# Designs tried in a protein design chat: VH-VL binders against Protein mesh. Part 35

Target 1, 209 residues: Protein mesh, of Bombyx mori (Silk moth) (h9jiq1r811to1019)
Amino acid sequence: GVAGIFGDPHIVTFDDLQYTFNGKGEYVLVRVDHSQLKLDVQGRFEQVPRNIHGAVNATHLTSVVAASNNSQTIEVRLRPQHAQWRYRLDVFANGKRVYFDRTALRVQYFPGVTVYQPMYVLNQSEIVVMFSSGAGLEVVENRGFMTARVYLPWTFMNQTRGLFGNWSLDVNDDFTRPDGTLASVDLNNFQSAHRDFAQHWQLTDREQR
Below, E stands for the ipSAE of ESMFold2; O stands for the ipSAE of OpenDDE; V2 stands for 0.75 times the mean of E and O plus 0.25 times the DockQ between their complexes.

## First folded at step 18 (VH-VL; framework fv_tafolecimab)

Design t2 (from r7 with heavy chain Y58E, light chain S31Y; at its last look DockQ between E and O 0.82; V2 from the best seeds 0.00; counts 0 for: pae E 2.4 > 2)
Fold by OpenDDE, look of step 18:
Structure t2 (fold): chain C 209 residues (1-209), chain A 122 residues (1-122), chain B 106 residues (1-106)
Amino acid sequence: as target 1 above (209 residues)
Amino acid sequence: QLQLQESGPGLVKPSETLSLTCTVSGGSISSGDYYWSWIRQPPGKGLEWIGEIYYSGETYYNPSLKSRVTISVDTSKNQFSLKLSSVTAADTAVYYCARDSTYDNYYYFDYWGQGTLVTVSS
Amino acid sequence: EIVLTQSPATLSLSPGERATLSCRASQSVDYYLNWYQQKPGQAPRLLIYGASNRATGIPARFSGSGSGTDFTLTISSLEPEDFAVYYCQQWENWPTFGGGTKVEIK
């Protein structure tokens, strides 16, 4: 299954449910907490920078942090515009910055996870993270915006929680809160999605990776 | 032992194009492990990074010079070159070519040419 | 761009003395700061990379410290060959150099 977050931002759940997300801070994108299978993908959302027209009342994805089972923690972060001279994204493995801009570094192996820059990318604008659990993370920078996709094998079905929903082939259970209750969300009201569902997946300072 | 050597005219007229070539010996530009930079130093002043090139031809330039700078690479000759257009007296400097290396995810210039003085004068 | 400010501009010392050179960045460069030594008529030579790592062949009397915006190069005991200009250089953004510190003999 595939879920993702795009643009300003929009979320597509594993069950292909689409809704608008408009929150600031750190949120659980997908979490799996099984005795034999663990996955934690978090996203950071910040205010969109001012443009020539002034302030923009929107957020965008600026960082993704992911870990699976006993893997190292991988963070992919959008670089500031002034720092995008060679790299558009920064990558951190257990807090240490790593680069993929040279032939020998294009693919790097860490405990429980492989991270690489696709061959067709030269400016570190696309990073792929493959966990030993089979979970995958794809992060792409395009025109100043970060997009993230999570790819999961069938073994993760019915186990996922978070903003990306419960992958169950049933969209009706996608808005499951951390306490297991089902939120009633008006898909035509982004405020409803945030108030009734998304805010419950916001991470506190203590919970942030 | 890796060696870098700059070559080109030491005198350029204003508004013309400064052209330099860096010849690399003792190592291959096509190794894939390095970037190759041009750096200049006006007389009695500090250092300014001009730009860099990868063996694939990917280039990155100092934003202040980007509109006037072209860096190219010739892997068959194990050389990379600098062109700086529309030069003025402010472009008078010792020009260095250097290798951009990395270790433990840190980057630095580890090998430098001896530098070549380019004077812009009518 | 990230501006690196070195201080002092000139440092007058005698052989055997300790030299302390400062480099301040206009914004955080994390640990991506290098130090170079340049003697008259020569190209710069890498001394320190990653704020605190000595390059190959660099004597132990050279050491670097710092992170973020404040960095220091220390020469524990100056040798006659150490009198030169020293530059800091950051790689968080496109490479920029400090204005240099000239270590001259008193």
Scores: ipSAE 0.635, ipTM 0.861, lowest interface PAE 1.0, mean pLDDT 94
Fold by ESMFold2, look of step 18:
Structure t2 (fold): chain C 209 residues (1-209), chain A 122 residues (1-122), chain B 106 residues (1-106)
Amino acid sequence: as target 1 above (209 residues)
Amino acid sequence: QLQLQESGPGLVKPSETLSLTCTVSGGSISSGDYYWSWIRQPPGKGLEWIGEIYYSGETYYNPSLKSRVTISVDTSKNQFSLKLSSVTAADTAVYYCARDSTYDNYYYFDYWGQGTLVTVSS
Amino acid sequence: EIVLTQSPATLSLSPGERATLSCRASQSVDYYLNWYQQKPGQAPRLLIYGASNRATGIPARFSGSGSGTDFTLTISSLEPEDFAVYYCQQWENWPTFGGGTKVEIK
C-alpha cells in the first residue's frame, strides 16, 4: 500500500481516502507499534510564506522523520529556496547530516535502513528511504514544495494509525484518533479534518521522535 | 600525481568574453567522484568561488556571477573550461581551477592549479 | 550568502610564537569550515578541513577548533615557512572565503 502528502497539502490514506489537512506543527503520519513490527513516520508542517499575490492561508510539509523496528532514524528536510545551491533537500541519519551528491555516495546503508537518490538525480531533489522491515519512504522536492509517499507491504495491513489511516480496506474508519475513537469528519469542510481528527495526532516536544 | 593547469589569454578587452581551460593530468575527470571548480583572486584581494561542474555536465554557479558564467567539461580531453562574458576591469584576477573532494562527509578544495593572471584592459 | 569575517587582518609575530587566527560566520556553518594557507605567488594549500581535521602532510603545530559561527586556527610554534596568508572557507552553502589573515614576521 501507498499513502502520501501532496500539494497544499493533500493527503491520501492507505485506503485511498483523500482529504485536505492545513495544520501547523508536528504530526504522526503513520505509526505501527506491535511487538514484532514497529514503524513511526512523522511530518512537520509550516505556514506557507507570503507570495506576490499576498498572504497564503495554508501550510506545507517541510520535514519527514521515519524509523522502523530498530533502524536509525532518517529525517528529510526541505532546504529554504535561498539556500538551494547544490541541494534541494537535507538528509539526516540519527541527526548526522549525509550527502548523496556524488556517484560513490548515491546509495548509503545505515543500521536497519538504506537511503539513496535515484541515479538521474544530482541535486538531492528526490530521496528514497528503504527500511529492512519493508517500509519505504519517498520524498520529492519540486519548485520549493515537499511531497512524501509511504509504501508498506501487506504485513502492515490493519496495523497502521495516524493521518494516513489504518489500512483496513474501509475508508469509513480512517479517521481514528489516538485513543481509538472515530472522528466524524465532514469532507466538504476543510476545517473539520483538522478540528475533529488531525489535531489529535499532533506531537508535543516530548512525543517527537 | 594529480595536477591541474590553467591556460588561456592573459589579456582580455572590456565587454568581451574571458575563456580559460583547465587541463587535468595524473587523474581522470570522468572516472573520479569530484566536482571541478573555478576560483578567482583579484590582485591583493581575497578568493571568490565562481562555480563548478560535475563530469556529467551538471553545473552550479556563484549567484552574483551566474548571468555571465558558463562552465563546461570535455571528458575526452580531460579538461574543463570557464567562459565569463561582458568582462570589465573588475574581472581582473588570478584565476584558479581546483578539485572539490570529499572525505567522511567533509568537502574541500585539495588540488589547485598554479593560477593564471587575466587582465581586463584595452 | 554566508560572509566569513577573519581577524586580525594582520598578525605580526616572531618565529616560535603562538599564532591564533579567528574566523566568524554570518550564520551557522556547523563544522563545514576549512582553512587554507597561501604563500606569495602560489595557490592556496588545504590545511584543515571540517573545522579541526589536519589535511595529509600538515604538521601537528597546526590545529583548528570551533563550530557554528566561531572558528579558530592555531599555530602552536611558528616556523619560518608559516609566514603566509590564511583563509577560512565555508561549505554549508555555496563556497565563500574569508578576507584572510596575513601572518608576517616581526
Scores: ipSAE 0.514, ipTM 0.801, lowest interface PAE 2.4, mean pLDDT 89
ESMFold2 (binder alone), look of step 18: mean pLDDT 93; pTM 0.952

Design t3 (from r7 with light chain D30E; at its last look DockQ between E and O 0.87; V2 from the best seeds 0.00; counts 0 for: pae E 2.6 > 2)
Fold by OpenDDE, look of step 18:
Structure t3 (fold): chain C 209 residues (1-209), chain A 122 residues (1-122), chain B 106 residues (1-106)
Amino acid sequence: as target 1 above (209 residues)
Amino acid sequence: QLQLQESGPGLVKPSETLSLTCTVSGGSISSGDYYWSWIRQPPGKGLEWIGEIYYSGYTYYNPSLKSRVTISVDTSKNQFSLKLSSVTAADTAVYYCARDSTYDNYYYFDYWGQGTLVTVSS
Amino acid sequence: EIVLTQSPATLSLSPGERATLSCRASQSVESYLNWYQQKPGQAPRLLIYGASNRATGIPARFSGSGSGTDFTLTISSLEPEDFAVYYCQQWENWPTFGGGTKVEIK
């Protein structure tokens, strides 16, 4: 299954449910907490910078942090526009910055996870993270915006929670809160999505990776 | 043993284009593990990074010089070149070519040419 | 642009003395800070990379320390061949160099 977050921002759940997300802060994108299978993908959302027209009332994805089972923690961060020399994304493995812009560095192996830059990319605008669990993370920078996709094998079905929903082939259970209750969300009201569902997946300072 | 050697005219008139070539020997520019940089040093002053090129032709330039700088690579000759347009006296400097290497995800300039003095004068 | 400020501009010492050179960054460069040595009429030579790692062939008397915005190059005991100009260089953004510290004989 595939889920993703795009733009300013829009979320597509594993069950292909689409909704607008308008939150600031850090949120659980997908979490799996099983005795034999663990996955934690978090996203950081910041307000879009002011432009020539003034303040922008929108947020965008600026960082993704992911870990699976006993893997190292991988963070992919959007570099500020003024610092997008050579690299558009920063990548951290257990807090250490790593680069992928050379042949010998294009693919790097860490405990429980492989991270690489596709061959057709040189400016580190696309990073792929492959966990030993089979979970995958794809992060892309395009025109100043970060997009993230999570790819999961069938073994993760019915186990996922978070903003990307429960992958069950049933969109009706996608808005499951951390306590297991089902939120009633008006898809035509982004405030409803945030108030009734998304805010419950917001991470506190203590819970942030 | 890797060697870099700068070549080109030592005198350029104002408003003209400074052209230099760096010839690499003892190693191949076509290696994907390195970038190739130009760095200059005005007489009695510090160092300024001009720009760099990857063997594929991908370039990055110092923002302060970007509008005037062009770096190119000729893998068949194992050379890379610098063009700096609209030169003034402020562009008088020793120009170095250097190899940008990496180890343990750190970057540094490990091999340098001897440098060539380019004087801008009428 | 990340500006690197080196101090002192000139350091006058005698052979055998300890040299301590400072490099301050206008913003954090984490550990992506290198040190180079340049002698008259020569190209710079890499001494330290990643703030504290000696380059190949560099004597043990050279050491680097620091992180973030404050870095130090130390020469434990100056040899006659160590009198030169030393530059720090950051790679957090496009490469920039400090203004240099000239280590001269007293």
Scores: ipSAE 0.696, ipTM 0.869, lowest interface PAE 1.0, mean pLDDT 95
Fold by ESMFold2, look of step 18:
Structure t3 (fold): chain C 209 residues (1-209), chain A 122 residues (1-122), chain B 106 residues (1-106)
Amino acid sequence: as target 1 above (209 residues)
Amino acid sequence: QLQLQESGPGLVKPSETLSLTCTVSGGSISSGDYYWSWIRQPPGKGLEWIGEIYYSGYTYYNPSLKSRVTISVDTSKNQFSLKLSSVTAADTAVYYCARDSTYDNYYYFDYWGQGTLVTVSS
Amino acid sequence: EIVLTQSPATLSLSPGERATLSCRASQSVESYLNWYQQKPGQAPRLLIYGASNRATGIPARFSGSGSGTDFTLTISSLEPEDFAVYYCQQWENWPTFGGGTKVEIK
């Protein structure tokens, strides 16, 4: 299965439920705690910069952090447009910055995880993270916005928690809070998804990364 | 053993295009292990990075010069070139080509040409 | 643009003395800072990369330290060949160089 987060931010769960929220801070995108798979994927959202029309009432994904089983933790961070040159995304392995901008560096191996820039990609604008556990993460920068997709084997259906839903094959329970209660979310109200559901998946300073 | 050598006119008139070529010997420019840069130094002043090219043709330029700069590569001749358009006296400098290399995820300019002075004068 | 400010502009010393050169960045460059030496009429030569690593063939009297915004190049005992201009350069963003520190004979 596949779940993703896009611009806006626009979320597509493992059950294909689509919704938008405008929260700031760090959130659990997906967690799995199973004997065959431990996975933690977190996203950071920041205020979209002001434009010529004033304040923008939206947030966007600026960082994704992931670890699986006993892997190193991989962070992919969006560079602001004025700081982009050879690199559109920054990549960190256990906090150490790594680069993928040359033939010898395009595929790199870390404990429990392989990270690469696809050969046709320039400017480090696309990074693929492949965990030995079978989980995958794809992060793409396009025109200053970050998109992320998480890929999981079908054998882990019903094992996920977080903003990407439960993968129950039933969209009606994807808005399940950490305590197991079901949120009533108005899909046409950007405040409802955050207020009634997503904020409960928000991390404190101790919990993030 | 690796050597970089700049070539091109030493005198350019205002509003014309400055054009330089860097020839690489003792190594291959078509290696995917390096970037190739142009860096300039006005007489008696510090260094300014102009831009870079990868053997595949990918470039990035100093934002202050970007509208006037073109860097290109010819892997069959083992060389890369700089064109800087609409020059003024402020573009008078020694121009260096340099190799951008890496070790242990650190980057640096390890080989430089001898430099060539280009004077912009009416 | 990341601005690198070097101080002092000129350092007048005698052979055998210790030279200490400063480079300050306008924002954190972590450890992505290099030092180059340039003698009159010559291209720059790499001395230190990654704040503290000596390049191949560079004598042990050269050392670098620092991280974030404040960096130092130290020459423990000046030799005649060390009287030159020294530049710092960063790789956190597209490359920029400091204005240089000239080390000259007193």
Scores: ipSAE 0.497, ipTM 0.794, lowest interface PAE 2.6, mean pLDDT 89
ESMFold2 (binder alone), look of step 18: mean pLDDT 94; pTM 0.953

Design t4 (from r7 with heavy chain Y58I; at its last look DockQ between E and O 0.87; V2 from the best seeds 0.00; counts 0 for: pae E 2.2 > 2)
Fold by OpenDDE, look of step 18:
Structure t4 (fold): chain C 209 residues (1-209), chain A 122 residues (1-122), chain B 106 residues (1-106)
Amino acid sequence: as target 1 above (209 residues)
Amino acid sequence: QLQLQESGPGLVKPSETLSLTCTVSGGSISSGDYYWSWIRQPPGKGLEWIGEIYYSGITYYNPSLKSRVTISVDTSKNQFSLKLSSVTAADTAVYYCARDSTYDNYYYFDYWGQGTLVTVSS
Amino acid sequence: EIVLTQSPATLSLSPGERATLSCRASQSVDSYLNWYQQKPGQAPRLLIYGASNRATGIPARFSGSGSGTDFTLTISSLEPEDFAVYYCQQWENWPTFGGGTKVEIK
């Protein structure tokens, strides 16, 4: 299954449910907490910077942090525009910055996870994270915006929670809150999605990786 | 043993184009593990990074010089070159070519040419 | 642009003395800070990379420390050949160098 977050921002759940998200802060994108299978993908959302037209009332994805089972924690962060001299994205493995713009560094292996930059990318505008659990993360920078996709094998079905929903082939259970209750969301009202569902997946300082 | 050697005219007139070539020996520019940089040092002053090139031809330039700088690479000759247009006296400096290397995900300039003085004067 | 400020501009010491050189960044450069040594008429030579790692062939008397915005190069006991200009250099953004510290004989 595939879920993703796009733009400013738009979320597509594993069950292909689409809704608008406009939260600021750190949120659980997908979490799996099984005795034999763990996955934690978090996203950080910041306000879109002011432009020539003034303030922008929107958020965008600026960082993704992911770990699976006993893997190292991988963070992919959008570099500030003024610092994009060679790299569009920063990548961190257990807090250490790593680069992928050299032949020998294009693919790097960490405990429980492989991270690489696709062959036809040199400026780290695209990073792929492959966990030993089979979970995958793809992060792309395009025109100043970060996009993230999570790819999951069938073994994760019916186990996922978070903003990307429960992958169950049933969109009706996608808005499951952390307490297991099902939120009633008006898909035509992004405030409803946030108030009734998304805000419950916001991470506190204690929960942030 | 890797060696870098700068070559080109030591005197350039104002408003003309400074042109230098760095010849690399003992190693290949076509290696994907390195970037190749130009760095200059005005007499008695510090160092300024001008720009760099990858073997594929991708370049990055210092924003303060970007409009005047062109760096190119000739893999067949194992050389890379610098062109700096519209020079003034402020461009008088020793120009170094250097290799940008990496280890443990850290970057540094490990090999340098001996440098060549370019004087801008009428 | 990330500006690196080195201090002092000149350091006058005698052989055998300890030299402490400072490099401050205008913003955090994490640990991506290098140190170079330059002698008159020569190209810079890499001393330290990644704030604290000695380059190949560099004597143990050279050490680097620091992270973020404040970095230090230490020469535990100056040798006659150590009198030179030292530059710090960052890689958080496009490469920039400090203004240098001249270590001269007292």
Scores: ipSAE 0.838, ipTM 0.913, lowest interface PAE 0.7, mean pLDDT 95
Fold by ESMFold2, look of step 18:
Parts: structure tokens; C-alpha cells; sequence
Structure t4 (fold): chain C 209 residues (1-209), chain A 122 residues (1-122), chain B 106 residues (1-106)
């Protein structure tokens, strides 16, 4: 299964439910907490910068942090456009910055996780993270915006929680809050997605990473 | 062992294009291990990075100069080159080529050419 | 653009004295800060990379320290060949150099 975040931010769950939310801060995208299978993927959303018409009422993904089982924690962070010289994205393994800017560094191995750049341009505009658990994360920068996709094998089915849904093969329970209650979300009202569902998956500073 | 040497005209007229070549010996540009840079120093002043090239042709430029700069590579001659268009007297400087090397995720310029003075004068 | 400010502009000392050179960045560059030495008529020479690591062949009297925005190059006991101009350089973003500190004989 595949779930993702695109643009301003548009979410597609593992059950193919599509919605937009306009939240700011750090959120659980997908979490699995089973005795033999762990996954934690978190996203940071920031206000879109002002344009010529003033304030923009939208947020966008600026960072993704992921770990699975006993892997190192991988963070992929969007560089601001004014700082996007050689590197479009920054990559950190257990908090230490790593680079993929040479052919010999295109694929790098860390405990429990492999990180690579599939493109040959070497500017870190696309980063793929593959955990030994089988979970995968793809992060792409395009024109100053970050998109992310999480790929999970069937062994994760019915075990996921967070903004990417439950992967129950039923879209009707994808808006499940951390306490197990179902949110009633009006898909035509982006305030509803945040107010009724997404904010409950928001992290405090103590809960990040 | 590795050596870099700049070559090209020492005098360029205003509005023309400054063109320099760096010849690399004792090592290979096509190895894919390094970036290759141009750096300049106006007489009596500090250093300014102009830009760099990877053996595949990937380039990055100083944003203040990028509209006027082209860096290219000829791996068959083991050379890389600088073109700076529409020059003025402010472009008078010693021009260095340098290798951008790395160890343990640190980057630095470890080998430099001797430098060549280019004077822009009418 | 990350601006590096070196101080002092000129440091007048005698052989055998300790030299302390400062480099301040306009924003954090973590440890991605290098030091170079340049003598008249010569190309710069790498001394220190990653704030504190001596390059190959650099004598132990040269040491670097600092992180974030404030960095120091120390020459513990000046030798005659150490009277030169010293530049710091960052690569957190596209490379920029400090204005230099000239270490001259008193």
C-alpha cells in the first residue's frame, strides 16, 4: 500500500481516501506499534510564505522524520528556496547530516535502514528511505515544495494509525482519532479536516521524533 | 602529485568574455570523486567563489554571478573552463581553479592552481 | 548569503607568540568551517577543515575550535613562515570566505 502528501497539503490515505487539511506543526502521518513491528513517520507543516497578494491561507510539508523497528531515525528536511544551491533537501541519520552529492554516495547504509537518491542529478531533490521492516519513504522536492509517499507491504495492513488512515480497506474509518473515536469530516471544508481529525494527531514538543 | 594550472589571456577588454581553462594533471576529473571550482581574488582583496562543476557536467554558481558565468568540462582533455561574459574593471582579479574534496562529510578546497591574473582594461 | 566576519583585520606579533584569530558567521554553519593560509603571490593553502581537523601535513601548532557562529584559529607559537593572511570559509550554503586576518611581524 501507498499513502502520500502532496502540495498544499493534499493527503491520500492507504485506503485511497483523499482530503486536504490546513494544519501547522508536527503530526503523526503513520504509526504502527505492534509487538514485532514498529513504524513512526511524522511530518512538519509550515505556513506557506506570503505572496504579492498578501498572506496565503495554506500550509505545506517541510520535514519528514521516520524510524522503523530498531533503525536509525531518518529526517528529510526541505531547504528554503534561498538556500537551495547544491542541495534541495537535507538528510539526517540519527541527527547527523549526510550527503548524496557524488556518485559513490548515491546509496548509503545505516543500521536498519538504507537511504538512496534514485535520480542521477545528485542535488538531493529525491530521497528514498527503505527500512529493513519493508516500510519505504519517498521524499521529492519540486519547485520549493516537498511531497512524500509511504510504501508499506501487506504485513502492515490494518495496523496503521494517523493522518494516512488505518489501511482497513474501508475509507469510512480512516478518520480515526488517537482515542479510537471516528471523526465526522466534511471533505468540502478544509477547516473540518483539521478541526475534527488532524489536530488530534498533532504532536507536542515532547512527542516529536 | 595532483596539480592544477590555469591558462588563458591575461588581458580582456570591457564588455567581452573572459575565458580561462584549468588543466588537471596527476589525477582524473572523470573519477567522479570531486567537484572542480573557480575562485577569484581582486588585487589586495579577499576570495570569491565563482562556481563549480562535476565530471558529469552538473554546475552550481555563485548567485551574484550566475547570469554571466558558464563553467564547462572536457574530460577527454582533463580540463575544465570558465567563461565570464560582459566583463568590467570590477572583474579584474587573480583567478584560481581548485578541487573541492571531501572526508567524513566535510568539504574543502585542498588543491589550488597557481592563479592567473586577468586584467580588464580598455 | 552567509557572511563571515574575521577579526582582527591585522594582528602584529613576534615569532614565538600565540596568535588567536576569530571568524563569526551571520548564521549557524554548524562545524562546516574551514581555514586557509595565503602568502603573498601564492594560492591559499588548507589548514583546518570541519572547524577543528588539521589537514594533512599541517603542523600541530595550528588548531581550530568553535561551532555554530563563532570560530577560532590558534597558532600556539608563531614560526617565521606563519606570517601570512588567514581566511575562514563556510560551506553550509554556497561557499563564502571571510575578509581575512593578516598576521604580520611586529
Amino acid sequence: as target 1 above (209 residues)
Amino acid sequence: QLQLQESGPGLVKPSETLSLTCTVSGGSISSGDYYWSWIRQPPGKGLEWIGEIYYSGITYYNPSLKSRVTISVDTSKNQFSLKLSSVTAADTAVYYCARDSTYDNYYYFDYWGQGTLVTVSS
Amino acid sequence: EIVLTQSPATLSLSPGERATLSCRASQSVDSYLNWYQQKPGQAPRLLIYGASNRATGIPARFSGSGSGTDFTLTISSLEPEDFAVYYCQQWENWPTFGGGTKVEIK
Scores: ipSAE 0.596, ipTM 0.822, lowest interface PAE 2.1, mean pLDDT 89
ESMFold2 (binder alone), look of step 18: mean pLDDT 93; pTM 0.954
ESMFold2, look of step 19: ipSAE 0.577; ipTM 0.820
ESMFold2 (binder alone), look of step 19: mean pLDDT 93; pTM 0.953
OpenDDE, look of step 19: ipSAE 0.728; ipTM 0.879

Design t5 (from r7 with heavy chain S37N; at its last look DockQ between E and O 0.86; V2 from the best seeds 0.00; counts 0 for: pae E 2.6 > 2)
Fold by OpenDDE, look of step 18:
Structure t5 (fold): chain C 209 residues (1-209), chain A 122 residues (1-122), chain B 106 residues (1-106)
Amino acid sequence: as target 1 above (209 residues)
Amino acid sequence: QLQLQESGPGLVKPSETLSLTCTVSGGSISSGDYYWNWIRQPPGKGLEWIGEIYYSGYTYYNPSLKSRVTISVDTSKNQFSLKLSSVTAADTAVYYCARDSTYDNYYYFDYWGQGTLVTVSS
Amino acid sequence: EIVLTQSPATLSLSPGERATLSCRASQSVDSYLNWYQQKPGQAPRLLIYGASNRATGIPARFSGSGSGTDFTLTISSLEPEDFAVYYCQQWENWPTFGGGTKVEIK
């Protein structure tokens, strides 16, 4: 299954449910907490920078942090525009910055996870994270915006929670809160999605990776 | 043993284009593990990074010089070149070509040419 | 642009003395700071990379420390061949160099 977050931002759940997300801070994108299968993908959302027209009342994805089972923690962060130079994205493995713009560094192996830059990319605008659990993370920078996709094998079905929903082939259970209750969300009201569902997946300072 | 050597005219008139070539020996520019750089140093002053080129032709330039700088690579000759247009006296400097390398995800300039003085004068 | 400020501009010392050179960045460069030595008429030579890693062939008397915005190059006991200009260089953004510190004989 595939879920993703795009733009300013929009979320597509594993069950292909689409909704607008309008939150600032850190949120659980997908969490799996099984005795033998763990996955934690978090996203950071910040205010879109001011432009020539003034303030923009929107947020965008600026960082993704992911870990699976006993893997190292991988963070992919959007570089500020004034510092993009060779790299549009920064990548951290257990807090250490790593680069992928050289042949010898294009693919790097860490405990429980492989991270690489696709061959067709040189400016580190696309990073792929492959966990030993089979979970995958794809982060792409395009025109100043970060997008993230999570790819999961069938073994993760019915186990996922978070903003990306429960992958069950049933969209009706996608808005499951951390306490297991089902939120009633008006898809035509982004405030409803945030108030009734998304805010419950917001991480506190203590819970942030 | 890798060696870099700058070549080109040591004197350039104002408003003309400074042209230099760096010839690499003892190693191939076509290696994907390195960037090839131009760095200059005005007499008695510090160092200024001009720009870099990857073997594939990707370039990055110092924003302060971007409008005047062109760096190119000729893999068949194992050379890369610098062109700096509209030069003034402020462009008088020793020009170095240098290779950057990486180890443990850190970057540094490990090999340098001996440098060539380019004087801008009428 | 990340500006690197080196201090002092000139350091006058005698052989055998300890040299302490400072490099301050206008913003955090994490540990992506290098140190180079340059002698008259020569190209710079890499001394330290990643703030604290000694380059191949560099004597043990050279050491680097620091992170973020404040970095230090230390020469524990100056040798006659160590009198030169030293530059710090950051790689958090496009490469920039400090203004240099000249270590001269007293």
Scores: ipSAE 0.821, ipTM 0.906, lowest interface PAE 0.7, mean pLDDT 95
Fold by ESMFold2, look of step 18:
Structure t5 (fold): chain C 209 residues (1-209), chain A 122 residues (1-122), chain B 106 residues (1-106)
Amino acid sequence: as target 1 above (209 residues)
Amino acid sequence: QLQLQESGPGLVKPSETLSLTCTVSGGSISSGDYYWNWIRQPPGKGLEWIGEIYYSGYTYYNPSLKSRVTISVDTSKNQFSLKLSSVTAADTAVYYCARDSTYDNYYYFDYWGQGTLVTVSS
Amino acid sequence: EIVLTQSPATLSLSPGERATLSCRASQSVDSYLNWYQQKPGQAPRLLIYGASNRATGIPARFSGSGSGTDFTLTISSLEPEDFAVYYCQQWENWPTFGGGTKVEIK
């Protein structure tokens, strides 16, 4: 299964439910917490920068942090456009910045996780994270916007929680809050997804650390 | 023992193109583990990074110079080159080539050429 | 974008004295800051990489410190060969150099 969040904030759950998310801050994208299988993928959303027409009422993905089982924690962070040179994305392994900009560095192995830059990418605009658990994360920068996709093998089915849904093969329970209750979300009202569902997956400062 | 050596004309007329070549010996430019750089220093002044090239031909340039700069590589000759177009007296400087190297995710210029003075004058 | 400001522009000191050179960045560069020494007629020489790590062959009298925006190069007891110009340089983004600090004989 595949779920994703796109730079123009659009979410596709593991059950192919699509909705718009406009929240700011840090949120649980997908979490699995079982005795033999752990996954935590979190996203940071920031206000879209002002353009020549003034303020923009939207948010975009700027960082993804992921760990699975007892792996190193991997963060992929969008570099602002004025700070780009040979790096479009920053990558951190347990808080230490790492680079993929040379032949010897294109594939790197950390405890529980492998991270690489695809062969033809030379500017760190695409990073792939592969956990030993079988979970995968793909982060792509294009023209200053970040997209992310989470790939999970069937061993994660019915065990996921968060903004990417439950992967129950039924879209009707994808808006499940952390306490297990179902949200009634009006998909034609973008505020409803945030107010009734997504904000409950928002992280506090302590939960981010 | 790795060495870098700049070569090219020491005098260039205004509005012409400054052209320099860096020859690398004692190492391979095509290893894929290094970036190759041009850095200049006007007489009595500080250092200014001009740009870099990877052995594949991929380049990055100082934004202040990018409209006038071309860096290229010839792996068969173990050389890389600089072209700076539309020069003025302000482009008079010692030009260095340098290797960008890494250790433990820290980057630095570890090998430099001796430098070559290029004077832009009528 | 990232401007490095070195101070003072000139240090006039005698051999045996302690030199303290400052480099300030306009934005955080974490620990991605290098120090180079340049003598007249020569190319720069790497002294310190990653804010505080001495390059191979650099004497122990040279030390670097700092992180973020404020960095210091210290020469604990100046030798005659240490009278030169010193530059800081950052790798947080495309490389920029400070304006240099000239350490000269008083």
Scores: ipSAE 0.478, ipTM 0.788, lowest interface PAE 2.6, mean pLDDT 89
ESMFold2 (binder alone), look of step 18: mean pLDDT 93; pTM 0.951

